# VH-VL binders against Beta-L-arabinobiosidase (hypBA2): the designs that were tried, part 13

Target 1, 158 residues: Beta-L-arabinobiosidase (hypBA2), of Bifidobacterium longum subsp. longum (e8mgh9r892to1049)
Amino acid sequence: TNVDSASKSTTNVAKDADVTGTTYAEKDTNYPAKNAVDGKTVMESFWGTKGSENKTDTLNIKFKDGKQKIDDIRLYFYQSSSSQTISGYAEPANYKLEYQKDDGTWAPIADQVRTPNYAGANYNRIQFTPVETTTIRVTFTPQAGMAVGVKEIEAYNT
Below, E stands for the ipSAE of ESMFold2; O stands for the ipSAE of ESMFold2 at other seeds; V2 stands for 0.75 times the mean of E and O plus 0.25 times the DockQ between their complexes.

## First folded at step 9 (VH-VL; framework fv_namilumab)

Design i2 (from h2 with light chain Y93T; at its last look DockQ between E and O 0.80; V2 from the best seeds 0.00; counts 0 for: pae O 2.4 > 2)
Fold by ESMFold2 at other seeds, look of step 9:
Structure i2 (fold): chain C 158 residues (1-158), chain A 119 residues (1-119), chain B 107 residues (1-107)
Amino acid sequence: as target 1 above (158 residues)
Amino acid sequence: QVQLVQSGAEVKKPGASVKVSCKAFGYTFTGHALHWVRQAPGQGLEWVGWINPNSGDTNYAQKFQGRVTMTRDTSISTAYMELSRLRSDDTAVYYCARVRWGYDAFDIWGQGTMVTVSS
Amino acid sequence: DIQMTQSPSSVSASVGDRVTIACRASESISSYLNWYQQRPGKAPQLLIYAASRLQSGVPSRFSGSGSGTDFTLTINSLQPEDFATYYCQQSWTYPYTFGGGTKLEIK
C-alpha cells in the first residue's frame, strides 16, 4: 500500500495481458502472441506473422487487471538484419490502433501523435486522447514480401 | 499553405510510358505517405498504390503490379508515378494524395494530371 | 479486396433539403471509412474520417455514422455549394477502395 501512496511510477498495464493473434503462423513456434506482452524487447522474444496468408494480422490485448485508463502505447518491432538468422521481418507498412468500448464494439484511438510518424524499425510511441478500456487491438499491414514481428506492446497512463 | 502540385497533362500512344510528378509544399515530405488514385473520364476513383517517401518502400494494387513504379526525390520533396505499357483504358486523371495518420484518410490532394492514351 | 457499395447512385434535390447517402462494405472495416466531396472538374476533398469525425473546416451540416459494414453520410440542410459527387472509401486494408459515387444534382 505504501508504494502505491508514495510513488507516481507509470505502470505498463499491457504486461502479461491475455493476448491472441489472428495469424496462420505456427502457433506452437517460438513466436507466439504472448511474446508481445512479456516485458522483453530482445530479438528472440517476438510475435511473428511469417507464413500468414492474411492481408492483415491483429493482436488482441486484454489487460489482466480489467478496465484501465490509457493514453500512451509503445510498440517495438522486430526487423531482420544481415547479421541475424531470423529472416523475412520488417516493420509494418501500416498499423491501426483500436480500443474496445463498453458495448463491446471497437473504435479507432483518437488524436494519435506518433513518434516516429511512420512505423519505426524498433521503437514507436503513440500518444492519444485518453480512453478507458479492458482491451486494445492492433492490426498490422505488412510491407510487400515481408512479415511483421512485434517484440513488445506497452500501454501507460502518463 | 499545405499543397501538392502535379505535373501537366500528357498525351501518349499505346505501349508508351508516362511519369507524373507530385511536389509537396508546407509540410515535412518524408513524414507522410503519398498515395496515387486515378479517375477515368466520367468514372469513379481507383486506388493505384502508395510510397513511403522516407524509406522509398511501395505498395501497389495488384492490377498495376509490374507496370507501375513509384519513386521520390527527397531533396526536392517530389514523388513520381510511372506507368508503362500504356493502354487506352489507362486514360484518366491521376491524383497524388497525402494520408491522414491513424485513419488513412486522404486529407490533401494534388490538382490531378490528365493522361490521355490514344491510337 | 473489400467492395464498397454506395447508394443511391444519384439524387435530385433542392437547397434546404436533407440528403442521406449509404455506403456498405463487403466485410467489416470497423470504423475505417472516409467520405469525400468532388465538385465537377476538381480533386476530391475530405469531409469525414473514421466514420463520423469532421475534417477541419467542414460545415457541421455534414455528419457521418455507422461502423462495421453499414455507413451513412447526411447533409442536413443542402446548400448551393453541396451539389457535387460524394464518395466513400475504406481504409481498413489494401487496396483501399471507393464506393461508386453519389451525384447530387439541382432539382
Scores: ipSAE 0.546, ipTM 0.838, lowest interface PAE 2.4, mean pLDDT 88
Fold by ESMFold2, look of step 9:
Structure i2 (fold): chain C 158 residues (1-158), chain A 119 residues (1-119), chain B 107 residues (1-107)
Amino acid sequence: as target 1 above (158 residues)
Amino acid sequence: QVQLVQSGAEVKKPGASVKVSCKAFGYTFTGHALHWVRQAPGQGLEWVGWINPNSGDTNYAQKFQGRVTMTRDTSISTAYMELSRLRSDDTAVYYCARVRWGYDAFDIWGQGTMVTVSS
Amino acid sequence: DIQMTQSPSSVSASVGDRVTIACRASESISSYLNWYQQRPGKAPQLLIYAASRLQSGVPSRFSGSGSGTDFTLTINSLQPEDFATYYCQQSWTYPYTFGGGTKLEIK
């Protein structure tokens, strides 16, 4: 198991990031934004937008170790089912990825290859031309009548 | 070659329904969203909605909610848009268009289907 | 819904001219603004996405700029094939909305 980590780096630079979300869902106070970066992809550790009146909601993720080079984002969505204790959640209809430039302005992440192309129910991998940034943000458009739950956002330099 | 090919022009009376087809060629049909956009004669472009061809999930502009249904048949790489309770102001060219995920730009358009609603 | 306002609604210009077309969103759309060209009787074609990125195969005389609410399409050294109608479109939030169009005609 003692492999050169530099050649196979899997360091998630978003883990334990300083994260904020745009929604305050009183019913879902157990689903704070920090759940999206705690390194857990389990069913009940997620940031939830249930009760949001916003057309979209965003997570802003500021890396704990400052500026990082990243080229790979992993997004894990929560989806309610009859076997789940938490209802009203589905993967978003759409999500948008941006990074913060050195001057504080935001730009879309370029040259994205998404797997799957649409928002998948759980795991989504987004590969792109590397950027150097302190902060990323993701803006989610929910499906009609549903809320968005984000189990984890990870960011890597692969 | 990547392209979207739509069904032919239609003439309908008020109150009828129309179903427009859009067949995809040269790319993985289930891997991209398909959107529908219409354009009344001499007018601008108006978004109708989209379908995820993989899941069948849809999102419709509110003004069409309850009158539009988008479906697909993945076995023949074809999407459909049905508009019911037609009115004369539904007369338009209806386009299907493929979306580039991430930016949601319409990078491939069908040739358009003219739907004329008149008595 | 986000309203997109284009100006001018029409412009007459000559081959070789430089033309700018403005597009303003009623609220911030970040950089999620796309530009299309539509020739008479044809489907629209994508020119610019993400405010400033040139679609593959589009001539370099086309460029886009802006972010937030104010965006510009610039056409340098107009060619005969550039006389068409141009639309901006926001792709920030549903429903996606288009500007009213700018008809570029031969003077």
Scores: ipSAE 0.584, ipTM 0.849, lowest interface PAE 2.2, mean pLDDT 88
ESMFold2 (binder alone), look of step 9: mean pLDDT 94; pTM 0.958

Design i3 (from h3 with heavy chain N57K, light chain Y93T; at its last look DockQ between E and O 0.74; V2 from the best seeds 0.66)
Fold by ESMFold2, look of step 9:
Structure i3 (fold): chain C 158 residues (1-158), chain A 119 residues (1-119), chain B 107 residues (1-107)
Amino acid sequence: as target 1 above (158 residues)
Amino acid sequence: QVQLVQSGAEVKKPGASVKVSCKAFGYTFTGHALHWVRQAPGQGLEWVGWINPNSGKTNYAQKFQGRVTMTRDTSISTAYMELSRLRSDDTAVYYCARVRWGYDAFDIWGQGTMVTVSS
Amino acid sequence: DIQMTQSPSSVSASVGDRVTIACRASESISSYLNWYQQRPGKAPQLLIYAASRLQSGVPSRFSGSGSGTDFTLTINSLQPEDFATYYCQQSWTYPYTFGGGTKLEIK
């Protein structure tokens, strides 16, 4: 499946979050930021950065139910193939995970264990020292000549 | 013990190429990106680029694009950096380094390889 | 590219002194700032990552602070083994860049 069968959490607190992206292709309205939190990891339901002039792009995710305790983030990337009509996408060269503290400032998520360690083509699981927060953000650095597509971002308390 | 062990010192003439090796011990080689950083004698540190040992994908600093090639042999947990068309200002110690995930801090460094370019 | 400016370039100090080294980024790097120590003839070694987090095995007399563009490394109660060169490095975006270094010399 598109979801790791080892997941034990029952609640994805990022689903249907208030989400914004720093960009998307101006002529390509099918890849809005909300696709990253709609609970779908299928190929064409993603937030896309194709056409972005930014060196990095960011998804900002505000949980709909307010402050949540989380220790587990799942990231699903879109990857173009020769058989698809959507081209120019690959997993990012890297990504950075931050949470918003109670005082409104941002901090890197501590003690990350990534599976896989570098950005994987589809499924990425990040386990970490639990935080309590209303909002997370992820900043993506694309591979040269490629755009980043995010099929889903999920957050759990496992 | 986690460590990176590099090949020995090299003396080259201008216009030649050099290939430096970096062998990983004590961790899963393909699971971590490997970066290269150089230091000219008496000077600071300069990032050259990195390789993903699993996929072979690379990212090079623009300054080195077209002259540097990073490769690996996963069967012996070894990465390589080759620098071509050497100039005297390429004289430096070349380090390989592993990053600390999530922060990209270089937490494990090789001992360095001195490359001297002289006539 | 993000330019990293370190100051001072050199400092003379005695055992027991408190030393402070500054690092400035040309644009915000959030907290993605790392500090290294390099003893003569040796590879750099990580001291501090994520601006303020101490690498395992590093003595508690080392501390880091700052965020955004302005960062500080502090060494309390300087020891003989601390005479080395110190570098800051941003890891926010490629190319990763280093400060020019601060050479800490015995007085």
Scores: ipSAE 0.607, ipTM 0.843, lowest interface PAE 1.9, mean pLDDT 88
Fold by ESMFold2 at other seeds, look of step 9:
Structure i3 (fold): chain C 158 residues (1-158), chain A 119 residues (1-119), chain B 107 residues (1-107)
Amino acid sequence: as target 1 above (158 residues)
Amino acid sequence: QVQLVQSGAEVKKPGASVKVSCKAFGYTFTGHALHWVRQAPGQGLEWVGWINPNSGKTNYAQKFQGRVTMTRDTSISTAYMELSRLRSDDTAVYYCARVRWGYDAFDIWGQGTMVTVSS
Amino acid sequence: DIQMTQSPSSVSASVGDRVTIACRASESISSYLNWYQQRPGKAPQLLIYAASRLQSGVPSRFSGSGSGTDFTLTINSLQPEDFATYYCQQSWTYPYTFGGGTKLEIK
């Protein structure tokens, strides 16, 4: 199947993507950026920003099968609790979602409908007017005193 | 139709506190963050912070940390901003504004509340 | 904090003129720049979001462009109601910050 056909079959095109992050945790062997695209939403498989000195941190996700048509992103956050004992994590205060244009520049994804509207503790669904791109990036602003953990980011053509 | 309606003007002495209300109409109050922005007379705009009306969680500009408290009452779709230990340079119009998630543009503004701090 | 610098601080123009207002961020904000119009004694009103997207109900004579650090608001064929103060605002990182404003006044 070609890349366009795979997108039409509701395949997660972000799974196993080439991913990089902007924080110290990118270098942390416990919570590396690759955990955000491994197809797992389990508790301890996440990219974490704990220890970051940045005001914001960014995940850059290059799809392994090249250019894809997408209209649906699903974003899963880790939150610390009494039963989720890796401490210091909460959903971000906000997140910004962008795609890379053919000329290499970045644009905000247009016409977003978020469920929920604000960043939710775990599951977030963002639906939008379809774009064709090789790469998305998400920039996270943490809540004060907290770090951001991303369990998974998925991308679909629904 | 969609509207934010604020409480009336206030005159305060230095050292006092002020509490401004902002009532939402025509949209789901808990579905959008509510921000506060102020404007001193003849000056530009300054962001104070925001509240998530659903959870009550807040985010304040560091300049106001320790002096500002943002709260809400979801039963009457109303947000509040309280600023304590007022100074003369807190004299400003205080606006509440709704943000549209994704771009964080202020798409609906209250009419503003003038707070005057004078000896 | 990201500093937003507007230019010019004031401009005199006539009905029918074309006006361009610049806004520069002290560091990249991608396309997370919004433009507001404020008439005397009134709250600001959103004109442009995400650098170039026109808010619903805003006349097409308004347009925005730019990305990164340099942004422009253009008003074609000025109307009497366009004489106001214009602000840019970055929504990239907290604290959200505004430009100093550009007052558009009748020549």
Scores: ipSAE 0.667, ipTM 0.866, lowest interface PAE 1.6, mean pLDDT 89
ESMFold2 (binder alone), look of step 9: mean pLDDT 94; pTM 0.958

Design i4 (from h3 with heavy chain V99L, light chain Y93T; at its last look DockQ between E and O 0.82; V2 from the best seeds 0.68)
Fold by ESMFold2, look of step 9:
Structure i4 (fold): chain C 158 residues (1-158), chain A 119 residues (1-119), chain B 107 residues (1-107)
Amino acid sequence: as target 1 above (158 residues)
Amino acid sequence: QVQLVQSGAEVKKPGASVKVSCKAFGYTFTGHALHWVRQAPGQGLEWVGWINPNSGNTNYAQKFQGRVTMTRDTSISTAYMELSRLRSDDTAVYYCARLRWGYDAFDIWGQGTMVTVSS
Amino acid sequence: DIQMTQSPSSVSASVGDRVTIACRASESISSYLNWYQQRPGKAPQLLIYAASRLQSGVPSRFSGSGSGTDFTLTINSLQPEDFATYYCQQSWTYPYTFGGGTKLEIK
């Protein structure tokens, strides 16, 4: 990504954010919500929804430095393999990106350009009309019979 | 032009099956979800389910579980919906619709396929 | 499942009138509410997505508002071509569900 600080920033403003999820996997204590913002995209560091009874699950990401201008979100999903240790995870069937407005209400992020368009395994880049916000949230619909693992959410002003 | 073109009208007896096709033009077929929505005569719209044309993964409304199968052939940019064990209340126009990712709205609709189930 | 309740079921109005159609979700759908116009014998067409964003090519006399559970579609300065049935639809969670429709008749 471009590192020219005069025109764009490569600072991930979501790193170490105050993060909460609609499911708390304490029955699976390796996958707490904080893993989605710890700056790691390794296999062992993800937030997982396995065991959730919800039709959808949501991560709320409150930036540690308050209101930020962002136009670029990077979203990394965990995907199980048939020969690997952690089973039952795949990229979601769909995900919804929203930002919190100054009055506390939520709005969908406008003019999204997704790469790839569908939820892709591992890396997803979403570019959009810039917003200024303290908080984003992502709501995930799992594929049938699968859970969603989020390795990292990053947010940038590119 | 971006377009979805569906197969022609079908008349079936109760207990039979029907397979409706939906061919995509003017966009990357595997890059967007395809949903199926039906409308009984004089009635509103009812969601049947969807297919991810890239993976082949599907999600069906509970009402249709066990009776509907959605498939696709990526070599000809075509999706299919098959409904089995037809009954008279399956009489409807069946639409395919493309999902616009991000806002999750149906921005392109096929022209519809009338399926009539009568004894 | 999220039930979508639409009112009125029909409305009769004159060219130039302002018409408002209401749509209520049985639980919060955030702003994932779409509006479609369906002319007789035709497929639905997208008018408004994300509660308030106008689809490309749709006349500016159409507008949408709302968030959470309560939404409205407004048609300002009604035109003869606006005779149709209007549907709201939630896209928050599966199954996606539609309102019962509002049939708009020109007096």
Scores: ipSAE 0.657, ipTM 0.864, lowest interface PAE 1.6, mean pLDDT 88
Fold by ESMFold2 at other seeds, look of step 9:
Structure i4 (fold): chain C 158 residues (1-158), chain A 119 residues (1-119), chain B 107 residues (1-107)
Amino acid sequence: as target 1 above (158 residues)
Amino acid sequence: QVQLVQSGAEVKKPGASVKVSCKAFGYTFTGHALHWVRQAPGQGLEWVGWINPNSGNTNYAQKFQGRVTMTRDTSISTAYMELSRLRSDDTAVYYCARLRWGYDAFDIWGQGTMVTVSS
Amino acid sequence: DIQMTQSPSSVSASVGDRVTIACRASESISSYLNWYQQRPGKAPQLLIYAASRLQSGVPSRFSGSGSGTDFTLTINSLQPEDFATYYCQQSWTYPYTFGGGTKLEIK
């Protein structure tokens, strides 16, 4: 059970999802995409983009149990520090949240209320008008000179 | 009401610098990114860059790298854009604009600051 | 950088007309396309965000559509206040870029 109050309210439908990252981000086998959905938010289990030559990198998260109604996404970023010693990571400059529609096309998630508004160093909560979808994706723009580490992405129906 | 209020018009000679201010009213200044966009007379809009008022982190368009500096003073809810080594083609109206996160749309614009570089 | 191409560069129309303005991105921007209106001597104002979502306080005669690279702004039943210049803008990747503008003039 996560001691973060927000994670205790309902089932995280993104846990153990079928997740893929962009091809170049996946080449770093130390920090594979599966780490973003393994339920660990306080450990050095994260998907990392260090070494990526892409302007942005993307995680696709296909829910284990098919179509889900969601209205709440939690994003946890890794940030390098004196105690978080894997170097070269900071929260992204920006992230974009999309869901897959029934016709297979992607749409931005509407009416987002972000806490905090910017990408925070660790915990980010995004509440929005509910969508029904099998798959979400998140596209990250790194800060200059930095890579993005995603410790966890969670999705809930609250 | 929510507003961005910019400093007044500036007339500069080539080689000088200009510093434009943008003061926020009616919303939490550190809660939204602040972007700068310019418009030369009779021309379209050109993105200059942005500052995160909370962290002070910046991102500049490549053509302005090394000439632009964006800063802020959170105690007075004010952002600044300084452009150095001015040349005639920097003559433009400079806007600050508030970003709506998620879609990254500019939902509030300052009134603009005319910067004229001549002589 | 992502280039944004608007067409037409100008259009002449009458009050009550339906007008459509096109915007094309040089590469996919998903639905991260915004539309702005700029009246002479004024700052731009947001009309549409996320390709199709109407900004609060904007009249419902404005609508947007498209995804990927091809986008349109439609103004139904044109009003006198709508004679202005319109800009599309991609917000997918930095630098955020604008179309060249479409000036809507009274016929």
Scores: ipSAE 0.604, ipTM 0.846, lowest interface PAE 2.0, mean pLDDT 88
ESMFold2 (binder alone), look of step 9: mean pLDDT 95; pTM 0.962

Design i5 (from h3 with heavy chain A33S, light chain Y93T; at its last look DockQ between E and O 0.78; V2 from the best seeds 0.65)
Fold by ESMFold2, look of step 9:
Structure i5 (fold): chain C 158 residues (1-158), chain A 119 residues (1-119), chain B 107 residues (1-107)
Amino acid sequence: as target 1 above (158 residues)
Amino acid sequence: QVQLVQSGAEVKKPGASVKVSCKAFGYTFTGHSLHWVRQAPGQGLEWVGWINPNSGNTNYAQKFQGRVTMTRDTSISTAYMELSRLRSDDTAVYYCARVRWGYDAFDIWGQGTMVTVSS
Amino acid sequence: DIQMTQSPSSVSASVGDRVTIACRASESISSYLNWYQQRPGKAPQLLIYAASRLQSGVPSRFSGSGSGTDFTLTINSLQPEDFATYYCQQSWTYPYTFGGGTKLEIK
């Protein structure tokens, strides 16, 4: 019951991060990359890849407070439905999680335990061997004919 | 133990279809994507596509789009790959393989199914 | 599509030798490079994933290195059972693609 441990488990270090997507924010002004780190999981607040011709699209998240120790990422996707006014979005076919090492190179996050294993339609929790990094990136492969919408990505030290 | 068991060898004529089955043992079938990879005699490995057994969603290599259909029956933990309008250069061993999530390495392979297409 | 170029195509070596196999991607695949061993008449088996991670149950004489476009599989102290064909495979983008293979012959 350590207060420091409880604080770490509730502190989302990705909130308000300096974030960029492989699509320009100006190109998709309704669904900018900043929506993925604003702490909101509502339908209107997501980063969207609609109109992208890329095989994959990437979201880079540079933590606002510099280097952080993290071991838990939560990833929320937008999915179009018959009750939604925004069409053409589904969870990705897969996603790849990487962190930036001190030498500037990228490495896959090791020892991932995903819940669920595949990309879930909304909530995804990824637990892993802790890393210390300033920056993570997530690369999304869309389902055929669909775009990817990211409502939120969160990062914690649990 | 974790295992993928495929259906037996098939001999087909050009223009026919073949359906290969792949039954999963020892893990939660719907929790992992299942990929299909083929190997022509004396040749290397070629990716055909994959299925998400939970949703039924598929992704096919462009070369096979329009000729391949991947399906599954979750009640018996079995995936299927059907290839239509067969031609002689479809002669190959067809493997199903499970991916290691997050890295998409093929960590479990079926034993392979030889499909021979000849006049 | 990402082309995977593997070299050498074939190598003959003695028991106890160190063998190095190279794999190059036509564009960066980060560290999403996997290595397989295929013995004659058998399905491929995973050796290395994520460029350098040893698959469970694989002998420690196998190791992998590299990032970006250039990758290496190393077999230390070659054993007779290592007679096989070795393939690299990128898992960065669909379609996933394989190198052409390296046939290892033990004298």
Scores: ipSAE 0.612, ipTM 0.854, lowest interface PAE 1.9, mean pLDDT 88
Fold by ESMFold2 at other seeds, look of step 9:
Formats: structure tokens, C-alpha cells, sequence
Structure i5 (fold): chain C 158 residues (1-158), chain A 119 residues (1-119), chain B 107 residues (1-107)
């Protein structure tokens, strides 16, 4: 948005990506992985992990336009509140960012500068040494007793 | 000049509690998570848990759940680990360590605090 | 929990030798594998993070490799200060776990 956008941001290469998640809120079809890349940061459009039996859950995001150079990822978490109708969600305790190398293996994204440093409610910006990749993935560890909701993940070359 | 400085050695009886402090110098205390790792004499390393110094949120290894409490005082850049209902097998050096973001590697370690639990 | 198995548990070597230490995870940890050196009476020190990246100030005779479940630390041309115990540690998921250690002794 025009309020929170970086002054040099151009194109979100993650929008409408081919995305899969390791789980989502039970069998509720309103919280599928595609909600994390639809360009919406509203509370109703998120990928949710409620009901997951996994210690961690992962979003895999394959860019629709193939190999991209990126140096900037933005993550928007859903957080339940008394004014929200969807309960049991908080920002994760931890998240890990990786890119897929040409040989199909995964590597951690190097030299990350996170704003904020910990997973923050709603907006998180991660800047890093540029990588060229077709695919990123993010692995989330929830806070105890909570699920993780991802409203959006964006990727840029700034 | 980035340092973690821990409190001194403790000798305790079984059933007692111990509280170890870890004071941070040379970096923004609330900007990094702080982990606790222990090492029994002549043995390997064991992760106890961590605290987010900004929020106070914690995560503990299951074997310590219910016996460990991690806290902090941001005004003096100090973290604490308290272990209760001590057993002889809790005898160890307890380290605090700072995490490197994104990889969760322990890039700065305190000097360690020896806790001895003896009958 | 992810079990980390180091081998060998100890090794005798001479100054100038090349030593390889293996670490295996019980399930994939991607590249979230860190290596530490611990000298007697001292706290551990980070050598390598993310499987293969050298920590600042660590000599280039140390190198790490691997991904998934199988990882290796290599020390080329051992120096007197390298005789210590080495630990691997996974940082993929909680609880973070360490290998049992490899004690590197002078022969």
C-alpha cells in the first residue's frame, strides 16, 4: 500500500504464485495456501494452520514467471483479537526463509535483516543478499497453543 | 565488545531452586533472542529453551517444562533462568547464548555458570 | 525430536593432518546445521552456520558441507589450537539438538 510501501518497490513476484502449504485450518476451504499470495492483506484472506498436528508448517511459493532475482520479502501475519471472529491465531514464534537452488536443493536465505527482528504481528520486512530462484519457502513454528495465519507473502527486487 | 556475563557458581541441595543471570553488553538486548544450553560434567550440550527479551515469550524443551522459568529485565539488559525441584542430574554448566537471526546459530556465549546439586 | 549422531566420538591426529567429522540428522533439517568448537574449560564458539558458512573470524582451514540429513566438518592442516571438542547442532525445529561431540586429541 501507499502508506507502508518501500519507496523503491516495484513488482511483487510472489503475487498469484503456485503455492502449497503443509496444512491449513482443518477442512475449512476459506483458509487455503493461495490466500497468502493473492495480494490481499485483509483479515479474511489468509492461510491458516489451525488443527495442524505438525510441529512446523511450510508454505512453498513457486513464482509464476519463473526465475526471479529477489532481495526483499514481506510477511503479513493474522492475529486474533476480541473484535475478530476467527480465533486461535498469533504470529509464529519463529519463521525460516529458504530459496531453491538450481539443483533443486534448498538453502537458507543469507544475511537477513528483519524488521522487526522477531516475528511481529501483521507486517514483517526481510531484506537480504539477493538470490536468483524460481521458488521460496517459509517454515513457521507456532507459539504454544496457537496457530499461524499468513495474510500475504510478497517478494521484491529492490 | 559484545558480551554475555553470567552470575557465579551455585551449590544447591536436591529439591531446591537456582536462578542464573545473564547480562548483555554491547548490543541492543531486545533485538536478539536468548537461549539457554547446559553441559553436564564430561558430557555434551543440551538445549534448555529460549526467551524473546522484547515480548517475554518463551519456549522450553519438554524435559524442562514445568521446572524452568525464563524471565528478563530490559531496564538492566539481563535475562534469568530459574530451575526448580533440582536433581543431581541437573548438575551442569549453564550457558546463555545469543541467536544469529535466520539460522538460529548461537553466535555469542556467556562464560557459563556451574550449578552443583549434591546431597 | 530430531536426533543428531556424530562420528567419530574421538579422533587422534597430528598438527598438519586433515580431519573430517560427520553429523547425521534423524530427519531432514535442510541446511540448518551449525558447528561449534569447545576448548577445555571454555564456552563453545560458533564455527559454521547454515551447514557451510564460516562465522566471522574463523580460519578458512575449517569448512562445512552437506544438506538434508548428512553433514561434514573438515579441518585442513590442523593447528595446535584446533585440539578441542566439536559439536553439530540442528536449528530446524524445537527442541534444538546437538550431536554427542567429537573430541579431537593430539597424537
Amino acid sequence: as target 1 above (158 residues)
Amino acid sequence: QVQLVQSGAEVKKPGASVKVSCKAFGYTFTGHSLHWVRQAPGQGLEWVGWINPNSGNTNYAQKFQGRVTMTRDTSISTAYMELSRLRSDDTAVYYCARVRWGYDAFDIWGQGTMVTVSS
Amino acid sequence: DIQMTQSPSSVSASVGDRVTIACRASESISSYLNWYQQRPGKAPQLLIYAASRLQSGVPSRFSGSGSGTDFTLTINSLQPEDFATYYCQQSWTYPYTFGGGTKLEIK
Scores: ipSAE 0.608, ipTM 0.851, lowest interface PAE 2.0, mean pLDDT 88
ESMFold2 (binder alone), look of step 9: mean pLDDT 94; pTM 0.959

